# Designs tried in a protein design chat: VHH binders against Pyridoxal reductase, chloroplastic (PLR1). Part 13

Target 1, 350 residues: Pyridoxal reductase, chloroplastic (PLR1), of Arabidopsis thaliana (Mouse-ear cress) (q56y42)
Amino acid sequence: CSNNTSNITTFKPLKLPLFWPWQKVKMGPLSVSPMGFGTWAWGNQLLWGYQTSMDDQLQQAFELALENGINLFDTADSYGTGRLNGQSERLLGKFIKESQGLKGKQNEVVVATKFAAYPWRLTSGQFVNACRASLDRLQIDQLGIGQLHWSTASYAPLQELVLWDGLVQMYEKGLVRAVGVSNYGPQQLVKIHDYLKTRGVPLCSAQVQFSLLSMGKEQLEIKSICDELGIRLISYSPLGLGMLTGKYSSSKLPTGPRSLLFRQILPGLEPLLLALSEIAKKRGKTMPQVAINWCICKGTVPIPGIKSVRHVEDNLGALGWKLTNDEQLQLEYAAKESPKSMIQNIFQTR
Short names: E, the ipSAE of ESMFold2; O, the ipSAE of OpenDDE; V2, 0.75 times the mean of E and O plus 0.25 times the DockQ between their complexes.

## First folded at step 4 (VHH)

Design f12 (from d1 with N31S A33E G53S G56S S57T T58I; framework vhh_7z1x_3)
Fold by ESMFold2-Fast, scan of step 4:
Structure f12 (fold): chain B 350 residues (1-350), chain A 122 residues (1-122)
Amino acid sequence: as target 1 above (350 residues)
Amino acid sequence: QVQLVETGGGLVQPGGSLRLSCTASGFTFSSYEMNWVRQAPGKGLEWLSGISSSGSTISYADSVKGRFTISRDNAKNTLYLQMNSLQPDDTAVYFCARDTYSWGFEDYFDYWGQGTQVTVSS
């Protein structure tokens, strides 16, 4: 065992918010770290190149996040490719259960999972059973946030009402502490908020693609609605799948399917990458830390992907400081001057 | 605390040579892949070269292949870039950058030096 020859996580009790250089943020009835972590890569062989040999490193990364006050972890029942379907929830559950850092305080972790709007989930009871299946994979008694993964409004509007009733029942039965949605656009976000309110259920969170590469008209409108209605925006892909890290260029692309997206978008990001690099250098920070900090400064809770101990170590440096208003404007202006941005998620509703 | 310090930049005439050095501290240098990246005035970041933790695997961008040579001395915690046949368009700030330990996932350079200015002009 050596601290300087491997990425071994030190196990210790979680610190209270008073001991951190940052404060937890309110998310409905929950108190969460200002940045969480997403587990989309866990079990994803196609986009992220997941292999089971990575599990030990992922567990160490998870423990490092806990040790440094991170209590929000986002997953989904659809995460894990092919035969590994549900693997992200299974790994997260295993890591929480086995955590020496938590040591009997497993319920202090806020688990946010997303339930897929599959075409065969046609009853509220089936949707509640999806929640129970996630609880079983996660090996926990209650979720922090139960989320609808996408809206069916554009192709199956009657199914959506059934799924919304499912969310209501999950909340009423105490299976989830809060309910949220993912990939909801401005119109549907207002509709579900109002529907849930008539049933006595507050809408806690709205998870959408939001970053310096995804701050278009729709994202800004969603943010405005969230602020108006008391909903917390959870920003996914805050690093643009890695494009905002400074590591990649046309001559140094990532492996796998991301390389096609990077070939299309990365050449058009020069003004934004330059601004990120300049601010990072001025602040003694990394480009990912600046990009994540920007999301936090906008009042969102970013969930960058947890992939390695080093990724977690770097992302933690996004906390405990704030970009000035001028630095935020510099980044936003540079993003607008960049001719390319992220493609809107196909499941994003109006 | 992780620290990377670049030295060796300066003014050089076209066709000249410079050797950049990057001294690392605050981490186990021999466990990380290291890279050189540059940023020309008013341009974005351009990756130039990478070297594996042991030094056995090396790669170069087409723009510098055959002119630049990356190397490392793990005993001295130092990364080098030997730059030959310098051209005016090589004028840039040159950064050394530490690669992540993890492969197969979203990767990034997690630490960068302050950079050293290289100016190629008459």
Scores: ipSAE 0.000, ipTM 0.270, lowest interface PAE 15.2, mean pLDDT 84

Design f13 (from d1 with N35H; framework vhh_7z1x_3; at its last look DockQ between E and O 0.44; V2 from the best seeds 0.00; counts 0 for: pae E 4.2 > 2)
Fold by ESMFold2, look of step 5:
Structure f13 (fold): chain B 350 residues (1-350), chain A 122 residues (1-122)
Amino acid sequence: as target 1 above (350 residues)
Amino acid sequence: QVQLVETGGGLVQPGGSLRLSCTASGFTFSNYAMHWVRQAPGKGLEWLSGISGSGGSTSYADSVKGRFTISRDNAKNTLYLQMNSLQPDDTAVYFCARDTYSWGFEDYFDYWGQGTQVTVSS
């Protein structure tokens, strides 16, 4: 066939900046910043200490991200504790609506939300109604990405098919520009890809825990499938709930329920934390910036949490540069030497 | 199918002790870390303590460290909270909760008990 055209393409392209926020990446029919932000902390009183008095600071953090070219924001209909159910979506919608930088351009923000596979969501119409409820909380007419939050295949396979049909209907009704899945393992990911492709519905993303603490065989298999099928992997918890920041030690654990996990895992992380520290020092970066940059180097779109202006400023420093291949291998080798890794999310199926 | 049932609450004098139990069913108890959380009148949820699936690792909030002890008996599918030196400020509904590290399911814990009332007053 056209081996002659392949031979003449040895021309080296012009140098492009790596991982700049304005260098959007493909996510199905969407163009998104190479890093996004997650809003899990918005309304989470128990794990993250949310109080409504923080809303102005969260708005400032949102605006800073937006001003620096970030357009992907991830939320879920389940985010918010107790009476704050749905608060994350309400806050994101409020911040988008009130943003002076977005006047007339609100549709340039890619809102990704997730619909929980609650046991009472038993018809495709109920799942579509969950999407309409999210749009109401967000005060927008269309989502960028509507995501199924986890698979029910292992405990309610008939519900799974209903939820997939619900995603199809959300797209056909114009409620979402694309669909995605979260916590899907390799087998179910292939199945839903084939299901949606046959129906002309763009599966643009698969969101899983992916980091230097969560890159085991299954997570790498998911990434390989995403690369092969043209699905963008969204990395959640890219900093391992803070374990990769260098902020904590055996004598300086976080407060709250994370401390149990940290006590079990953190003592075994010295090789990885030293490698992160060495590279951070060499590059004039922080350890979080190196860990997030690694996720981007793997072709994923990480979504670190948006909690304060200072954290957004630091996370933005993960952009505009690239770890060398040798630095990536050094980190991966050190991660494999660490005997403990993040516990995989129990909702991730096969 | 998953059920968590707290028992052992009640009225106790300041300085007294109580032992709470949480009986689990519908899942392999030893595979899951477990936690105690409370809600005092007019306040939000407060995490108190957690214990690994094996029982080999424990953690406590500063407010209860040294006074409360979390433990588990995996043969009986039961989580415990021994509460000593109780004060009126410990008055709350106490919940046990299952830890799944579910990063986006409402909160960090996927199943909660119905709670048991602890009242500390003279």
Scores: ipSAE 0.316, ipTM 0.726, lowest interface PAE 4.2, mean pLDDT 87
Fold by ESMFold2-Fast, scan of step 4:
Structure f13 (fold): chain B 350 residues (1-350), chain A 122 residues (1-122)
Amino acid sequence: as target 1 above (350 residues)
Amino acid sequence: QVQLVETGGGLVQPGGSLRLSCTASGFTFSNYAMHWVRQAPGKGLEWLSGISGSGGSTSYADSVKGRFTISRDNAKNTLYLQMNSLQPDDTAVYFCARDTYSWGFEDYFDYWGQGTQVTVSS
């Protein structure tokens, strides 16, 4: 298989969207590339095997993404294992500040961070201070998107209103250009949209687990609500923690706690993995590129993780072309026929 | 309220054995996969082993495979880690953690115990 997108561009005129990085999509007041990148692995020793010796390659991967027109990078204040808590934000901030590609145009990067709904964040002022701490780690004066990482509605509903007021204040003080949420289900998404709207704050994004492994009734309902209310869906884990890469089998499992999940789920994905492999072969693409392209075809903005230069090179090949409707249906049918899929994130609300 | 409490740590000689226990309360224990994680002095968190809610599937880190055995007793809401052939570099605080993968897997573990100290020294 060949990852040569220029041949597709020269053969087919650009009369239909091909998801090129310069064909920006609207996300509230922002214009973002059709695919972004997540930094969950940066500083994550437990799940992703992070080591500080990786920092130089992560910086090169970041620069490669920028060079190819990617302008959306997602992080969180909780990213980083143990004493490395906040390390993802610190690394992203360092890479933006030191960027050879940006050369003083650091504000062209849309930084989306997520603020954890920790039980000790009991005042709107504490939540604004969480935003200020993230700005300090990122070494920037304004975020593209400030996001609430999860809802407390099911266990601490009064805390949630306080956190929502914190988001309002972040926007009003100009600390964030736009506000978003993560892990919000259909009912709670409508409630926060209305709460923010009455206070003059637009809700620009809803980040949820969305992939060929996570396209159940709730995801489709969230997508419908997003389309209706002018919210952009950011699809996290578009490769299912790596299960859709074609890299793993029962004899070649990932290291760490994902291995238990893969032992249980991966054997039940054969119809979907076969369909991904067949379409990838037909298109001269990789399985991850097909899985990411499917997310974009559904109108979402996927944020696959940056782990290495090679991973960014591969994921960039998800852009500049488009799956046909028949190919999308083939993948969706194969996913439905697969005995296994992902279960909803425990933090996702109703 | 979800609680996880580890016990069974202590001082042991190299080559010795210990069995750690983690008692769970505040949730339906059998619905959740459970894991053991450790943190050695000056090091990051290291995942050791996981077990499915039913106990039908287990997985181990290469560093402990063949020496450690994870098990659970769902009637007693208790998770175990049998540690054999202990080495000085097994010295760490050992945590049990609840897996979210039966519902989801953002942040992977949603509840942790306070940890129990294991010291392997002559």
Scores: ipSAE 0.478, ipTM 0.790, lowest interface PAE 2.5, mean pLDDT 88
Fold by OpenDDE, look of step 5:
Structure f13 (fold): chain B 350 residues (1-350), chain A 122 residues (1-122)
Amino acid sequence: as target 1 above (350 residues)
Amino acid sequence: QVQLVETGGGLVQPGGSLRLSCTASGFTFSNYAMHWVRQAPGKGLEWLSGISGSGGSTSYADSVKGRFTISRDNAKNTLYLQMNSLQPDDTAVYFCARDTYSWGFEDYFDYWGQGTQVTVSS
């Protein structure tokens, strides 16, 4: 009598996602959650205080995100400080591999990695090799989105063209499912889009700093171009590196190098922070949730950074609801009244 | 080519003072915030201080606040760190780093010097 111990795979009740899968948005050929997560903090010792002892916590954060329907994870080959260069990709790859929820469904995760335009990447082949290196670190066969991290058009226009060709080659070789760009200005965005189009490669995403602190003329123009061209705007730093969380003030600065930035910007953000706080209170939400939700309402896919389960939990609360138009206008007005805007990426090519 | 060169390190007794310099070249120095970072033996990188491009704003880690002073001379493309009341635990390689976040790069620091050794010992 061979006791076939039927391994009752205890189907852990699929915790219903905090948002419905039908709320996924298109990003080129990909379907992504309305919000992704950025992994910039993973491996960053100086800015984010990364320690290897945090890896388990990061894994838990990752799993929680997956369990709640988040499938977009933004990373870069340049993430990680010093010896930890590439650590974000390594960790993300490890977490994907070890995830029980992803068994047989690893392809549902959209990994969006940015490739740095390092001065030594002078050939398309070298850029393709950068992609391969990322794949190796991630231990996956194909990226969701390969992104050029910034444009070199302003200082190295010949390199820019080579990097564009590199993106095309990545796509043609099937190393990436889609291609994107980051930190492109409006004019350069149109140029790369047109170039890629001529090469039969669709541009699926443009990533820029976009938040209540970064909603200037250029950002709005980029958004308009994205809408016109069918490009999804990914908004990085939706919380302004934490300035929009309500945790910090002129008298309570963050530790580390961000303190310098915060000291310069926080003075004068009172109207915006007050508006965020008021709306948050009225909605029974947190300030970060409101700020992230605003990004979503503007038609972008925000990618707030996560470094803890708590961050994931909080950020997930930004989903499943929307600010009213009046609330959006209130926030935007308050933002405009703030004298100092977030420092814009100077490499944003016009 | 962007270059950062740290100088001024050395051996000093506890309670002593040192002034570090970082000479920058290959970029418009005044357009960038600059930082000092150190790495002690067997420890990770520690941020110490930052200064805005204009020099009008400064920030310090708690570990060095009141003891260290960051300054810059934009005309000379030089960053300084005055270190007073040095302690043995201040022994480290000290680096200057260029802040790229102000330029929208996600990497907070894009260029580092080679570092200068500071040893505080009796």
Scores: ipSAE 0.465, ipTM 0.803, lowest interface PAE 1.1, mean pLDDT 90
ESMFold2 (binder alone), look of step 5: mean pLDDT 87; pTM 0.883

Design g02 (from c21 with G104D E106D D107S; framework vhh_7z1x_3)
Fold by ESMFold2-Fast, scan of step 4:
Structure g02 (fold): chain B 350 residues (1-350), chain A 122 residues (1-122)
Amino acid sequence: as target 1 above (350 residues)
Amino acid sequence: QVQLVETGGGLVQPGGSLRLSCTASGFTFSNYAMNWVRQAPGKGLEWLSGISGSGGSTSYADSVKGRFTISRDNAKNTLYLQMNSLQPDDTAVYFCARDTYSYDFDSYFDYWGQGTQVTVSS
């Protein structure tokens, strides 16, 4: 005559739809949203057409991301070409400090910054000082993740060990909650993991170019290593610098230096763009939402660029649903059929 | 000890309205997303709606969009589900469930209430 609650309690819990904005994924000791945002465009006049008049819109976009459960923001000490070095970190720090939505919870934002492997950073102390300079620009006491921006293994292998010692010291001094790397290939990823582990420092993240345009053997090998070692892959350029948005064609290129890259790659992407368009139409979604959702389905945390309130609104639509295995395969086969893919970054190591 | 207690279920006529409440204790309520899930007679579990810890983000299953509204009062440690335009196929046991604080790509609820019966029938 009454419901048997004990039978209900023996059921395996229902799986929540992956990729809700408030659901968190593990990244070392951190809990991060399934999608973060990158700030490469902030302060970048040359590649992204940044202007200081955009700062108010960027702040509104940042607040919208926070309101919708996004807590991971990626920046770098090298971001801000054309005006001031560190401009991206300065803007992010200002937005965090001034955020009325955060109030007393500024520490719930996970700030991931990247330290450039500049040729003049020759001591571990200089690298720790780079971290302190970033903390100063960000106006925070501790980073969520301190990252080495690229490997020097191919041209200055002795410098790389010094930079790795700098990461160890940042962690030991409590300047960062976790450490990560960017543009590391399979060989160097294993080497730094082992180096840090022998010194009691866990490697929490590996940031690499990963998208439907960048899913070759190397990316799959990096993903496999990350899964085995408990490292989270952060996927940068999940939209291929805008090529996967459906906004561009041979007759409608972006302004600036990206137009050169688009002329080379975009004409060879027709099968992939058609598959993205078809799935987006079927799902009532946008092409960027499908491309970002695919990255999350592969077990990565994508960091699309934050440029406007509209971009954040659209990208948030990548959360709260998931592509079926068949849809993922359709996109992957279409990408394989496409004669072009993304050009590998010159900083990417083996 | 973490506890979730649902109230507000009962018998309601088609087209009617009902508000469910879930009172939480044993944890910092505002730090967790909360969800509503139901189980109709002879069927599996169906996720209906979720709300972020702050209440700033909500989501709904297609079957209840426009009819149900999820909300929370963090000062009272209480989650709500306002159900309007109820249909006979809304008849089910309704559960309050706490989202996993931290999990990899497959996410599960870690704590469930005991459930409250909602019957939509004339």
Scores: ipSAE 0.000, ipTM 0.265, lowest interface PAE 13.5, mean pLDDT 83

Design g03 (from c21 with Y103F G104D F105W; framework vhh_7z1x_3)
Fold by ESMFold2-Fast, scan of step 4:
Structure g03 (fold): chain B 350 residues (1-350), chain A 122 residues (1-122)
Amino acid sequence: as target 1 above (350 residues)
Amino acid sequence: QVQLVETGGGLVQPGGSLRLSCTASGFTFSNYAMNWVRQAPGKGLEWLSGISGSGGSTSYADSVKGRFTISRDNAKNTLYLQMNSLQPDDTAVYFCARDTYSFDWEDYFDYWGQGTQVTVSS
C-alpha cells in the first residue's frame, strides 16, 4: 500500500548523488565541482610529513574523489620539499594518466597549477617555460587553469608586468584554458583583471586564504570584487591547517611546525569550535564538513588537501546539503567573538 | 498551486519500452531542475535521473544508465522518461519531483507527483 501523501514510502534514507551536474560552478570557460582538492601535502616532508610510501594511498584518495564527481585539482610547481621539488605535479600527472576511472577522459579533469614568482623569472618567455615544465611533469598537453602563485607588486613591480605577459602568452598559445591568480589582494586583483582584459584574456579565478578563521574585511572585499568582475574565488586552507577539525586541543597538538601556530591560536578558538561542534552534532556531520560547507555557502570553491582516503571520504560529506542562514550567522558570530584568528598569508598583496 | 502529474505507466513485457510523462503547473517550469524517483514493492526510494532547468545537463543512476533517457519540453511544461529494455526489477511506482535548485542542499525535492505504476511482467 502507498502512503496517502504523495504515495511515497521509505524503508531506508534516499541515496542521492553528492551534487547534481547543474550545481557545478562556472570558472570562466570551465565547469567545476563545488569543491576541489589541493595537493600541497604531496611531496611536502616539512609541514605534512610526506613519504613516498604514501603514494598508493594518495592514488586511492584521488580515485575516490573522481568517483564522487570531483573534477578540480590544484597543485603548484613549487610543491615538494628539497629533492622532491615538483613532486606534487608529477604525482597528480601520474594519477591522471593511470586512472582507470577516467579511461580516456583525462580531459574531464580540471588541473589548476600555480607558477612561483621566483626572483630569477625575469622574462615572459621564462614564465611560459615554467608552464611548459609543469605540463611535462603533469604529462598533459593543456592546463585547465594556469595561475600566478603570488604578486611581486610590493617588492618588484616591473617583474609583475613581465609575469602577467607570461600568463597572456600561455593563454594565447593554448597552453592553458584559463588564467588565475593566487594571494592577490583587492587592489592588485582589480589591476591584473584590467590588464588582462586589455589583452583579451579573461581572469578566471582568484585563490586566497578563506575560511571561518580568515573572513576578515580584506577577504570579504576580495569576494565582493570577484563577484563584481565575474571571477571565481578559490578558498585555500578552508580548515585552517587543521584547526577547525575538532581533533586538536591545547592538550592535543599536531606534530611539526604547525604545533607552534596551534599553541598561539587554538586556545582562542573555543567559541568557534563549540559552534562548529554543536551544528555538526545537530546535522549528523563532522566539524570539517561544516567548515567546508560554510565556504561553499559563501559562493567560493574550497580546495581542502588530499592526505588520505579517510580524509577525502570525510571531506566529500561536505557536499549534498547546505547550512541555513541562521547557522552561517551563528558560525560567523562565533568566529568574530573568538579572540584569535588565522594570520594572513605573508605572500598576499594589497 | 504547484502540481505535478505523471502519466504513461502500465503493464509491459520484459524487454519492452515505456515513456513516462510528468506535466507541471503552478510555477515557471524552466527555472527548476526535475528528477525521476521510483519505489519498488517493499523497498525504499531510488533516485533514477535528473535534468537541469534548461535541459543542458542530465545525470543517471548506474542501474538505468544506457536504458533510460530523461528529457524535457519547457514549452509544454513536461518532463519525460524514456524507458527501454525494461526488466522485472524495474517494476515500481515512478514519481517526478521538483528540485529546490537554489543550491539549498538540505531539501533536494520540494514537490512530488502522485506517482504512476510500472509493472514489468510476462
Scores: ipSAE 0.000, ipTM 0.199, lowest interface PAE 16.7, mean pLDDT 84

